# VHH binders against DIS3-like exonuclease 1 (DIS3L): the designs that were tried, part 2

Target 1, 352 residues: DIS3-like exonuclease 1 (DIS3L), of Bos taurus (Bovine) (a0jn80r465to816)
Amino acid sequence: REDLRKTHLVFSIDPSGCEDVDDTLSVRALDNGNLELGVHIADVTHFVAPHSYIDIEARTRATTYYLADRRYDMLPAILSADVCSLLGGVDRYAVSVMWELDKTSYEIKKVWYGRTIIRSAYKLFYEAAQDLLDGNFSVVKDIPEFKDLDEKSRQAKLEELVWAIRKLTDIARHIRAKRDSCGALELEGVEVRIQLDEKKNIHDLIPKQPLEVHETVAECMILANHWVAKKIWESFPHQALLRRHPPPHQEFFSELRECAKAKGFFIDTRSNKALADSLDNANDPNDPIVNKLLRSMATQAMSNALYFSTGSCAEEEFHHYGLALDKYTHFTSPIRRYSDIIVHRLLMAAIS

## First folded at step 1 (VHH)

Design a10 (framework vhh_8ghr_2)
Fold by ESMFold2-Fast, scan of step 1:
Parts: sequence; C-alpha cells; structure tokens
Structure a10 (fold): chain B 352 residues (1-352), chain A 129 residues (1-129)
Amino acid sequence: as target 1 above (352 residues)
Amino acid sequence: EVQLVESGGGLVQPGGSLRLSCAASGFTFSSYYAIGWVRRAPGKGEELVARISSSGGYTSYADSVKGRFTISADISKNTAYLQMNSLRVEDTAVYYCARDTRPFTPEQLAALPYAFDYWGQGTLVTVSS
C-alpha cells in the first residue's frame, strides 16, 4: 500500500451532506515539470470478501436492480457511510489510478495503479468548488477545514486548493475536447421530450445548465473507468468485465432526423462522430432550445449500455458509442455498484 | 414500501409565498437519489421546476421559476422542500414530488439526466386574484 497522506493534496467534490464518498481527486506538479493527476476510489474490496454474506447480499441487490430497475443501498451503512467512505480528515484505504501528464499538452506519459492510503484534506460540496473555480472566495467561511487557521496559513492553503481545482478543470476541458473530437455526445434530458410530447409547446422546455465542476469530476471518473477497462482487458482478454454501448438502430433516429429537418438542420446518424458533428452544427443562435431538444431526442434514441465479458463478443463491439471510447467499464463507484467491486477485484489481480 | 407524500399546497394571492414539503419513506436520502418537483397545469404539459440531490448539494431550476423558487432538503427528516416566492397566476398547477433513480453520477451524464421511479399523488397550488 502506497502512503499518499503526506505527498498528495487529496479532496472530494460531492453533493452537500454526502456521507458515502466513493471518489477523491488529486493533482500535483512533478519535479520534471509534468503533472500527476490522481483518482482515488474507496477500497471496498478490502472490507467485502468474495462470497461473504455482505458480498452475496450486495450482488443480489445489484442483480435485482438490473432485472426490476430498482435502486437501493447496496452496502450496510457502517461500510458505506463510515469505513469505506473517503471522508475528510481521516485515514482511508483507497484504490488509486495516477497519470503523469505532459505539462503543456496534457498527453498521458505514464499510468500507475495500486492500493493506497489517503487522508482527504477537503470534503467540498459542488457549489463551494464552483465558487473557488470562479474566484469567489467568500465560500471559504463555509469550508470547515479553513476554520481556526491564521491568515497566512489560510491564504496558503486556499491558493493550493484553488490551483488544484483550476488545474483539474483545465485538464478535464482538455480530456472532454479530445473525446468530443472522437464523437463523444453531449446529450439533454428526458424532461424536454415529455413536455413536447404532451402539448408540442417549445416555450415550456427546460434547458439543463449544470455547474462546470460537475464536468470536472465527470471527466476524471470517465478517464479512470477507461484506463481501468484497458488494464483489466490486457490482463484478462477473455474474462474482463467491461461496459459497452452499441450504436442504436437507424430507425430509432427517425424522429430526431425529422424534427431536425423541420428546424432546418441535417443530422447525420452514420457514426457517433457524424452524429456529434451534426448535433454541434444544429444550433440556432436565436433559439438555443432547439439544440437542447435535438440532444434530448438523441438521448432517447440511444441503446442501453451493457455489461459483458470480453470473451463473449468481438473486440470492435467493446466500443462505448456515447462516450466515444474503445473500452469502458465501471470502477469509480464501488460503494453503490456491485459491478465496480468485480472490476476492483480484476484490477487487483491484474497488478499482482 | 417507498412513498413520497406532498403537503403545503393551497390558495394564495399573486405575489404571495408557499412552502411545499415532500416527506420520503422507505429509503434514505443519500447521493444514490435525487428529488424533483414536477408541475402540471390544466391544458399544459409536465414541467420539471426544480431538482435537488437528496444529499442537498446540487440544485437546478426551470427558467420560469429561477430566482423565485428555492429547493432544499433536510436529510435528517428525509424531507425535501420547495419554497415558492413571488407567485404568479401561471404557477397554478398540481405539484408532484418524484424520486430520481439516476443520482448525480457525472460519468453517466451522456445517458439520461433523470429517471423518476416513484411519484407522490400531487398537491394543488392555486394562485388567484
């Protein structure tokens, strides 16, 4: 187990009041000038042995979810909210993925996987992280970890945290731009479709505007899921648990194409890159709701993502259409997803 | 048994205020779930007016209510609230509380932004005269 408690500024960004913290982030400058990006995930497999009562119950609940579309807490509260949770100010076991990035291009030079021990310095809520990103430092009074610091120490820690959040966001923007160039889809919500289907009333549509810091966290999680997918596939070419998203049938895009045509746009559904590019171009600057509607319709046309064993289908079928990734899995939420526990076990076997 | 029970609706004059409550039972507020307020007025479609992670950290609002409505959650009471200020005649609707089975999971943002699995029975809000 690598000890990161003295060498890394590790922190979480979650909804306020979140007690089941799956994921934490870090970023630091290396001696050679390059950056190290870290994703540190709760080490649930340390506490949940295969075939234990807890493991069997967690697996049953996950199976029930996929069969009956039910969501419920998978682990006992003592594990999910305490022992496994990457809460601030306490030593915690984690499974980490750390990448060395070129200081200018953010090209990934190296990747490391392993078990770690961390001590999260900050348990931030999304609004606080966004305020820090935006240069609004009044939120510091709402961050418990800044309480009772002298002015000089507070300023130093604030500068360190703000640098980390801004650097993570800059890296996330780069990762997203790269995935967008490969056809990743930025899709809208089902609420737009429900309103339009009922009354065909465009003025009742609701655009979604999430905080940018949500995308910062999302891109780091997607990156970790992608690299872990590649690592477990390399080690277990026929037995790795991955998550695929096949291209939807062309007929599912009929409504999207017809609606876009009615608005004066052509949507090209031949590939995910063609779809992404044509959705980007289907923007009316005088009516931004149109683009939101088309992205929502694209969401509804999508096929479901599926878990699979790498031995069960051809390598070209491993692709995740929506994310524009050749390999993907679920790794970053083992407190709430049993599939992530399986993936953690595969990763540990891969690096042994 | 999962249940969502709305309360706090009623008749109010334009410019007035109301606070709606959504009491949840059969599950615990956590990052696994979100709570949304959806309204339906006679002759109109459904509109998602506000959404909050059940842990209370993330909120979103429809443009039609932005700056007037505030959504909040009391995790210890397993209850979500919708504070409605500066009410207008067009806010007249049945307001439903609904549980979102897709928590704020950024890695899956490309799929669906929400999927409501349980709905309350609704509470009527009438803004008149």
Scores: ipSAE 0.000, ipTM 0.135, lowest interface PAE 17.6, mean pLDDT 77

Design a11 (framework vhh_4orz_3)
Fold by ESMFold2-Fast, scan of step 1:
Structure a11 (fold): chain B 352 residues (1-352), chain A 129 residues (1-129)
Amino acid sequence: as target 1 above (352 residues)
Amino acid sequence: EVQLVESGGGLVQAGGSLRLFCAASGFTFSSYAMAWLRQAPGKRREWVALITSGGSTDYADSVKDRFTISRDNAKNTVSLQMNSLKPEDTAIYFCAAERPFSPEVLAQLPSEPWEYDYWGQGTQVTVSS
């Protein structure tokens, strides 16, 4: 495994209080001026051998819970919250995906996959990372890693961290813009619809201002899931575990189209790009909640995403409609999802 | 240390009522949606009730109009008022906390499990006929 502890600034961005850290990020400038983007995921497969007692327990828990994945209690606490968790200030085994990006265009030139050892420098919560992105440095007092530094060291480390967050966000903006051009959907959660179904007044809706760093993390995770999907499919064309999302049947869009029409908008459901573009245009300047409602209704119209073996259907069916990706899988949450453990095993076999 | 601790379970006769409590610590409670799930003997866990960070609620059809979920952000607690209990409500009831939205989670859609970041150990509810 490659030792990244001295060469990479690795850090995590999670909800406040998260102790089961699956994913960390890095970005650095290479000698040729290009950038290296890194996604480093907990190496659960190092500690969970196939058919071991722990593996059987994890698989059993994954299959017994409501829709049976992404459960914190899937692994024993020592694995999820201690040994596997990519907590700050400790050496951890990771599985990394690292891309070389053109310094100007951010076009991906090379990709590397492998087992690594990392030492996360910072365990940030989303609000802290957003403050740093925005140039609000009062949050530094709430970052434990800055507590024992002299002023010169603190300033140097702060500049390094801020550069990394800003660069990751710039890269994420680029990745999102490309997926948007291919018809990626921007949807709202079911809670918006639930609040409206309860006849809540506008003051009962919390207009959450989305933090841009949520999108920064999400785009990096989506990128890693996409490239790992391609890698395991190339190596195992009939035996790779991928995740597909087919286009919904047109009838499922009836309620969305009727609601939009009542508000004076036309929603075009013939493709994901047409849907994305028409949702972007369905904005009422006198009532911003209307667009959020329509995006929540679009979520309700979606078909289910599902896991599949690549040998079980035609390659044309591999696509992910909502994300606008030709191939997708789940790789980035092995502490919470057994499917990600399977994908990690496939990736290790692919690069061996 | 993140902790969810359920209480209020017990034995009750059909038609009776119980109120479950979940005390949360170690995370920013007000930012999380909170849910109650249950697992009957020999069955899978099923979702029962959800309350968003904003206070909006949703219920499984089997408990709608009988159960009420509420939260107290000042005390970091969520509760489930269970009325008109039936023998079919016999289960271990779990408190769970759901991560704030991310675009990746939304891309997984309503039929997929939301990521419940934190779980309690459960409290037993037994409804006799």
Scores: ipSAE 0.006, ipTM 0.259, lowest interface PAE 10.6, mean pLDDT 80

Design a12 (framework vhh_8k46_1)
Fold by ESMFold2-Fast, scan of step 1:
Structure a12 (fold): chain B 352 residues (1-352), chain A 130 residues (1-130)
Amino acid sequence: as target 1 above (352 residues)
Amino acid sequence: AVQLQASGGGFVQPGGSLRLSCAASGFTFSSYAMGWFRQAPGKEREFVSAISGSGGSTYYADSVKGRFTISRDNSKNTVYLQMNSLRAEDTATYYCAAERPFSDAVLKELPTSPWEYDYWGQGTQVTVSS
């Protein structure tokens, strides 16, 4: 187990009220000037051995949920919210994926997988992380970890945290740009606020931009899922658990194509790249609602994503259409998904 | 306490319509993805539809695509399932479920497996028969 507690600034970015912290991030500069990006996921497999009582119960809960109007965690509360959760200020076991990135191009030079021990320095909410990214430092007074620091220490830690958030976001922008060039679909995009007139009738729709820090976290999770998918497939070509998203049947795009045509746009549904490019071009700057509605309709046309064993279909069918990835799996949420526990076990076997 | 209260089920003839509602309390509703599942006697729970916290993304099982519409009103903490052109095969107990918050900044897979959902409602029975 590699000890990262003194060498890495590890922190989480989650929705307000999240107690089951599955994932944390790090980024640091290496001696050669390159960057090391880290994704650190709760090491549930350390506490849930295959075929143990806890494993059997987790599998049972994953396949048979209770009917009561109450939360029933896959894992006992002690494991999910206490022992496994990557909470701030406590030592935690993690499974980490760390990439060395070229300092200028962000090209991935090498990747490391392994069990680690971390101590998360900050448990940030999305709004707080976004404020820090935007240069709005008034949020510092609401970050508990800054409360008892003198001004000099607070300034130094703030600069370190802001650098990390900005660097992670820059890396995420780069990763997303590459996936966009390959046809990744941006279907949710921005939220729409409905404005009512004085008679409480729908008057107009006002678009809102989602927080960029959500995208920062999402791109890092997608990257980890992608690289773990490749690693377990290489080690277990016929027995790896992956997640595929097939291209939707053309008939499901009929309403999207007709609606777009009525608005003066052509949507090309022949490939994910053609669809992505067509949706990007179907933007009326004088009516931003149209593009959001078309992207929502495109989402409705999508086929379901599904888990599969790599031995059950041809490699050409492993694709994740929406994410524009050749191989994908679920790795980053083992506290709440039994599939991620299976993937963690495969990864540990692959690196042993 | 977290609660999900499903309602709107009943008896309907083939070709008819029903609107199911699921009222949520005890959590920040707008940050949670919501899903509908159904279970016929002697069968496991199957996915029907899902909607993101913002309402910007929706997902449907192939068997209901074009007939069912999922929507939500975050001001009322309620998710809806509008069911049109109902068939005998749609007869089941319908359950609403909530999935813990996740990022909406990129295309994110909406949860389609029962084990991906954290909170469950008691269910509402839908019977389609002549």
Scores: ipSAE 0.019, ipTM 0.497, lowest interface PAE 7.3, mean pLDDT 82

Design a13 (framework vhh_lunsekimig_d3)
Fold by ESMFold2-Fast, scan of step 1:
Structure a13 (fold): chain B 352 residues (1-352), chain A 124 residues (1-124)
Amino acid sequence: as target 1 above (352 residues)
Amino acid sequence: EVQLVESGGGVVQPGGSLRLSCAASGFTFSSYALYWYRQAAGIERELIASITSGGSTNYVDSVKGRFTISRDNSENTMYLQMNSLRAEDTGLYYCARPFSPEVLSTLPEGFDYWGQGTLVTVSS
């Protein structure tokens, strides 16, 4: 395994109070001026060998209780919280995906997969990371890792952390824009529709702006899931565990189309790109809630995403409609999802 | 520490009733919309019911008129009253919270917090 403890600033961004840290991030400038983006995931497979008692129990719990996406109680507490969780200030085993990005275009030039050892420098909560991104440094008093530093060390580490958060966010914006150009769907929850159906006051219907740092983390996780999907499929074209999202049946879009038409917009549901483009164009500057309503209705029309073995269907069916990706899987949450443990095992076999 | 803890699942005969509870801690409960999802064997998680911070509710067609979602902000608890249960209602029921107080996505991949789930079995 590669030792990243002295070469990489690794940190996590999670909801406040999260103690089951699956994922950490890094970004650094390389000597050639390019960037290296890193996603470092808990190495659960190091502690859960195939066919061991712990593996049998985790698999049995997942299958017996119909768990494709489950929280930390899949594993004994000592594994999830004490040894696997990528908590701050302690040495941890990780499985890492690291990409070399062009310094100007952010085009991916190289990718590396492997087992690593990391030491997370910061366990940030989303609001703290957003404040740092926004240049609001009052939150530094709420970051435990800054507590006992002298002023010069605190300033240097703050500058380093802020650079990393801003650079990750810039990269995430680029990745999202590229996926949007390919038809990735920007959706809203059903609450917007529920509130509008009840003819609520407009001030009660205006949502707070979501934190951009949520999208920063999400885009990095989606990228890792996508590249791991490609890697395991390449190595095991008939035995890889992937996650597909088929296009919804046209009749599920009937209400969306009729509602949009009533507001003077045409929604094109023939493809994910056509849907994405027509949703982007269905914006009334004098009534911003209309676009949110239509995106919420699109969410309700979506079909479910499904796990599958690549040998069980044609390659044309591998596509993830909502994310606009040719291949996708779940890799980034092995503490809470047994499927991610399977994907980690496939990845390790692929790089051996 | 943000936590969602489901309870109230069990075995019931067709036509019976169950009341599920989701006890929440570690966040400002009254500010968040909250959701119930379910997962049956071999099927991905699906949204069953939602409730906004203001109390507005929505349901998937298959449970509409049979299930009632509610919340008690003073107790930091959300409920799902399930009446006229059918064999097809069998599954693991999950409480879920979005990233922010405003709703961002109903797709399972879009949520930042999930409970462990509570098992509901409708047996004949």
Scores: ipSAE 0.000, ipTM 0.178, lowest interface PAE 18.1, mean pLDDT 78

Design a14 (framework vhh_lunsekimig_d3)
Fold by ESMFold2-Fast, scan of step 1:
Structure a14 (fold): chain B 352 residues (1-352), chain A 125 residues (1-125)
Amino acid sequence: as target 1 above (352 residues)
Amino acid sequence: EVQLVESGGGVVQPGGSLRLSCAASGSIFSIYALYWYRQAAGIERELIASITSGGSTNYVDSVKGRFTISRDNSENTMYLQMNSLRAEDTGLYYCAAGSVEPFSPEQMALLPDYWGQGTLVTVSS
């Protein structure tokens, strides 16, 4: 186990009121000038051994309790909210993925996987992290971790935190741009179609734009899921648990293509890249609802993602169509997903 | 409110066929993604087949070519046609419905909003 408590600024960004903190982030400058990006996930497997009483209960809750009550916790509260949760100001066991990035290009030079000990410095909610990113420091008085600091210490820690959030966001923009170039899709939920079908007020169809820090966190989680997928597949070519998303059959795009044509746009469904590019171009600046409707219809045409064992299908089928990744899995939410616990066990075996 | 009611389960010999039905209440059935889950021996519930609101389908490898999922939005009903049944297909079959976002890394994207009560399929001779 590596001790990161004195070497890394680790912190979380979650919805307000979240007590089951699965994931934390870090970024630091290395002696050679390169950057180190870190994703640190709750080490649930340290407390949940395979086939133990707790393991059996977690599987049972994931399959049984979510049938009647979707809000029922998978793990007992003492594990999820206390010992496993990566809460601020306490020492916690984590499983970390850390990448060395080139200081100029952000090209990944090295990757490290292992068990760590962290001490999260901040439990931020999304709105607070966004304000810090935007240079709006009025939220500093509302961040509990700054409350008891003298002025000098507060200023130093604020500068450190702001640097980290800005650097994580810059890295996330770079990662997203690469995935966009490969055809990653930006889609709308079915709510847009529902609201149109119900003849709702137009103001209800134009929700507030999502915060950029949501995308910062999401890109870091997607990156970790992708690299862990590659690592466990390399170690267990026939027994790794991955998550695939196949392309939809062409006939399922018919309604999308016809609706777009009626509105003066051509949607190209020959590949995810062609779909992504044509959706981006299907925008009437005088009628922003049209693009949202088309992206919602594209969501309706999508196939569902599926868990699979790598020995059960050809490598060409491993692809995640929507995310534009050759391999993907679920690693970043072991407190709430049993699949992530299985993936953690595979990763630990792969690095042993 | 969406309510799901399953039918069509029973005992069948190996190589036989069964068609499961899942009838839904509610006017917005057509916009949901629909699923068939199978549970054997009470260990874990497995997603075996899915169909999106647009009609795209996915299957686990063990049932590909043998099972067909379909939906009839005018009747608010989903079907699972099971052919060439094997002893390993024995289990409780659940239908489920939900607005699933396949791209969300933070969410349990496979967890449905609504579940049926389950129907038992036994393949034995």
Scores: ipSAE 0.007, ipTM 0.322, lowest interface PAE 9.2, mean pLDDT 80

Design a16 (framework vhh_8k46_1)
Fold by ESMFold2-Fast, scan of step 1:
Structure a16 (fold): chain B 352 residues (1-352), chain A 124 residues (1-124)
Amino acid sequence: as target 1 above (352 residues)
Amino acid sequence: AVQLQASGGGFVQPGGSLRLSCAASGRTFSSYAMGWFRQAPGKEREFVSAISGSGGSTYYADSVKGRFTISRDNSKNTVYLQMNSLRAEDTATYYCAASPEVLAQMPSTPWDYWGQGTQVTVSS
């Protein structure tokens, strides 16, 4: 294991009250002028051996629960909320993916995968991280790790944390822009359509603008999932566990196209890039709900994403339509997804 | 933008001391990390020292650790480099630089604004 506790500022950003911390982030300057981006994920496989009683129970629970909006306890609470959870201020075992990036272009130069030991410096909630990103430092009083520090130490640590959040966000903006240019889709949940169809109050359909730090975290997780997918496929071309998202059949877009036309917009459903561009252009500044509705209808037209073994289909079929990635898997949530535990085991075999 | 004016260079004998100053124009001086770099004739520009916007974090090249001290006075929009135990190898033109990043982490910090430099000569 590589010991990152003294060399990396590692921290988490999660919903308020989250105790099952799967993922942490780091960014630092390298001696050669480049940046190092790190994603550090709970090392559940260290505590859950293949075919152990805990492993069998986790697999059984994962196959029993199927509701997307329900958190379920796959692992015993001592593992999920304590030993595996990457909580602040304690030493934790992690599996890390670290990329060396060009300091200006953010081009990925190298990638490293391995087992690490980390000590998360901050367990931030999304609103706190967003305030820090925005330069609103009143939130410092609500960050427990800053309590009882002298002014000089508090200011130094605040500056370090703010730099990291801003740098991660800048990198995430770059990654997102690249995926957007390849046709990645920005979609709304089905709930928006359901509420509208049931004549619910219109103001309930317009949530507060999403926090940018949600995208910062999401882009880092997507990047890790993508690179781990490539790594395990290279090592196990016929037996890697990946996640594909095929393009939906054209007939499933009929309702979307007709609704858009009724609102004066043309939606081009021939490719993910054409769909993404058409949805971006289908915006009525006098009725912002229209665009949200169309994006929700696009969600309803989507095919389901599927786990598959790489030996079961041609490489051309590995594509993830919604994310605009050639290979994808689930790696970043092993505390709550058994598939991620399997992917961790494949990654460990690939690098040993 | 930020304009920087470095001063305080001169001739000094080995073992001597000099203090360099860098005066910055602009009202958001505390929002900028400040750094010192040097360039000897025929050599590339090298990092010497950096200080965060608040002054809470400082960074030094291995060649100057224990001999040089960086500090800043945000009320005067000035950063200082106190150079002690000077050596012939310290002879160079010294440049101050400002970064829009509040925390400087060499070598990855983007240094967007540069002063004209001040010559330091260490010779017997």
Scores: ipSAE 0.000, ipTM 0.262, lowest interface PAE 16.4, mean pLDDT 81

Design a17 (framework vhh_4orz_3)
Fold by ESMFold2-Fast, scan of step 1:
Structure a17 (fold): chain B 352 residues (1-352), chain A 126 residues (1-126)
Amino acid sequence: as target 1 above (352 residues)
Amino acid sequence: EVQLVESGGGLVQAGGSLRLFCAASGFTFSNYAMAWLRQAPGKRREWVALISSGGSTDYADSVKDRFTISRDNAKNTVSLQMNSLKPEDTAIYFCARDYSPFTEAELASLPYFDYWGQGTQVTVSS
């Protein structure tokens, strides 16, 4: 495994209080002027052998609960918190995906996959990362890793961290823009519509102002899931575990189209790109809740995303409609999703 | 500014009861599922109880039938009634807002909970 502890600034961005840290990020400038983006995921497969008692228990827990993707109880506590979790200030085994990006265009030039050893420098919470991104440095007093540092060390580390967060966000903006150009959908949760129905009042809809740093993390995770999907498919064309999202039948869009028309908007459902563009244009500056309602209705029209083996269907069926990706899987949350453990095993076999 | 403030923690003897409160502000409380989690010394944080915006509840197996989660939307509070307390229940208890991922992007980036309180200490003596 490659030792990244002295060469990479690795850190996590999670909700305040998160203890099961699946994912960390890095970005650095290369000698040739290009950038290296890194996604480093907990190496659960190092500690969970196939068909071991722990593996059987993790699989059972994941399949028993419909909320398995939100469970902290899939792995024994000593594995999730003490050895697998990518906590700050300790050496941890990780599985990394690192891309070389052109310094100006951010086009991916190369990709590397492998087992690594990392030492996360910061366990940031989302609000702290956003404040740093925005140039609000008062949050430094709330970052434990800056406590007890002298002023010179604090300034140097702060400048390094701020550069990394800003660069990751610039890269994420580029990745999102590329996916948006391919028809990626920005949808609202079904609960927005359920709340409206229950309250019978459009003013009960929550106006969301999400932090940009959530999108920064999301784009990096989606990118890793996409590239790992391609890698394991290339190696195991008939036995790779992927995640697909088929296009919805046109009839499921009828309510969305009629509601939008009643509000004075045209929604084009002929493709994910047409849907994405028409949803973006269905925005009334004097009533921003309408756009959120339409995006929530679009969510209701979606077909279910599902796991599948690549040998079980035609390659044309592999696509993820909502994300506008030709191949997708789940790789980035092996502490809480058994599917990700399977994908890690496939990736390790693919690169051996 | 979203804030969650826990209260009601303290020292209690085994077999006793305690009620925790969480006061929420800075968001439309009635629109979110709320949860209680706990962290014992030397152990990982674990989920204890969840209450949906509609009032449906779910519990971890370790506390089922002993703990009851409830909410008061008029007061923006979520409560945890803890009965038949055991020394093993000794932990810092956290109130959390459940974001509940709805889209693939949210599944990739958003964790189980997007805002947490500072926690309140519960100590159960033998």
Scores: ipSAE 0.018, ipTM 0.370, lowest interface PAE 6.0, mean pLDDT 82

Design a18 (framework vhh_enristomig)
Fold by ESMFold2-Fast, scan of step 1:
Structure a18 (fold): chain B 352 residues (1-352), chain A 128 residues (1-128)
Amino acid sequence: as target 1 above (352 residues)
Amino acid sequence: EVQLLESGGGEVQPGGSLRLSCAASGFTFSSYAISWYRQAPGKQREWVSTISSGGSTNYAESVKGRFTISRDNAKNTLYLQMSSLRAEDTAVYYCAAHIETRPFSKEVLDQLPAYDYWGQGTLVTVKP
């Protein structure tokens, strides 16, 4: 196990009050001027042996119940909220993916996978991380790790943290732009469409606009899921657990196309790229709700994403339509998803 | 058109019992796992119990042995039989159905769980 506690600034960004922290991030400059991006995920497999009582219970909960709510405990509370959770200021076992990025292009030059030990320096909530990104430092008083520090230490740590958040966001912007060029979809949740159909008060029920740091974390998670998918497929071409998303049947888009046409827009559903471009163009500056409605309707037209074994279908079918990735899996939430525990086991076998 | 409607809440003394119901419509009730959640004033919503389509049950540690979840597929109704009620059980109780439809976006994945259909809730007050 590699010890990152003194070499990496590791921290988490989660909703306020989150106690089951699956994921942490790091970024640092290397001696050659390149950057190292790190994603560090709770090492649940260290505590959950295959076929143990805890493993059987976790698998039963995951396969029997259709819950994606993070408040649902797949694991005993002591494991999920204490020993596995990557909380601030304590030593924790993690499974890490670290990439060396070119200092100018952000092109990935190398990737490393392995078991690590980390000590998260900050447990940030999204609003605090966004304030730091925006140069609003009044939030420093709400960051517990800055209490009881002298002025010089506080300023040095603040500069270090702000650099990391800004650099992670810059990298995320680059990754997102590349995926956008390949047809990645930006969709709204189905609740927007359902709420509008029920003639509810739209202002009270539409989700708050996401912060840019939400996208920063999301791109890092998607990147890790993608690279782990590639790694386990490379090692186990017929036995890797991946997650695919096939393109939906054209008939599922009929309501979306008709609603868009009624609003004066053409939605091209022939490919994910065509759909993405059409949705981007279907924006009325005088009525921003229209674009949100169309993106929510596009979500309802989507086919389900599916877990599968790589031996069960052709490689061309591995594609994730919505994310515009050739291979994808779930790796970044093992505290709440049993599939991620399986993927962690495959990754460990792949790098042994 | 998915709709969940809870009922059966009210005031009880410590040690008392209540039976909550959740009437479901707009989806094939028998095909999905259905859950009970609760939210006390000023606190986060917490999971209470789930029953699978096949009838398997699971419970939060705080309610094991005191609460029983059940379903009547012919009536499209979910039940929660609560016994030995305590002051800390005071909360609004919600019925939730997890229908598989997930967002595909670049937002933070941990903030975008699969969308659940929620009822309006029913208040349970255990008086000290």
Scores: ipSAE 0.012, ipTM 0.188, lowest interface PAE 8.8, mean pLDDT 81

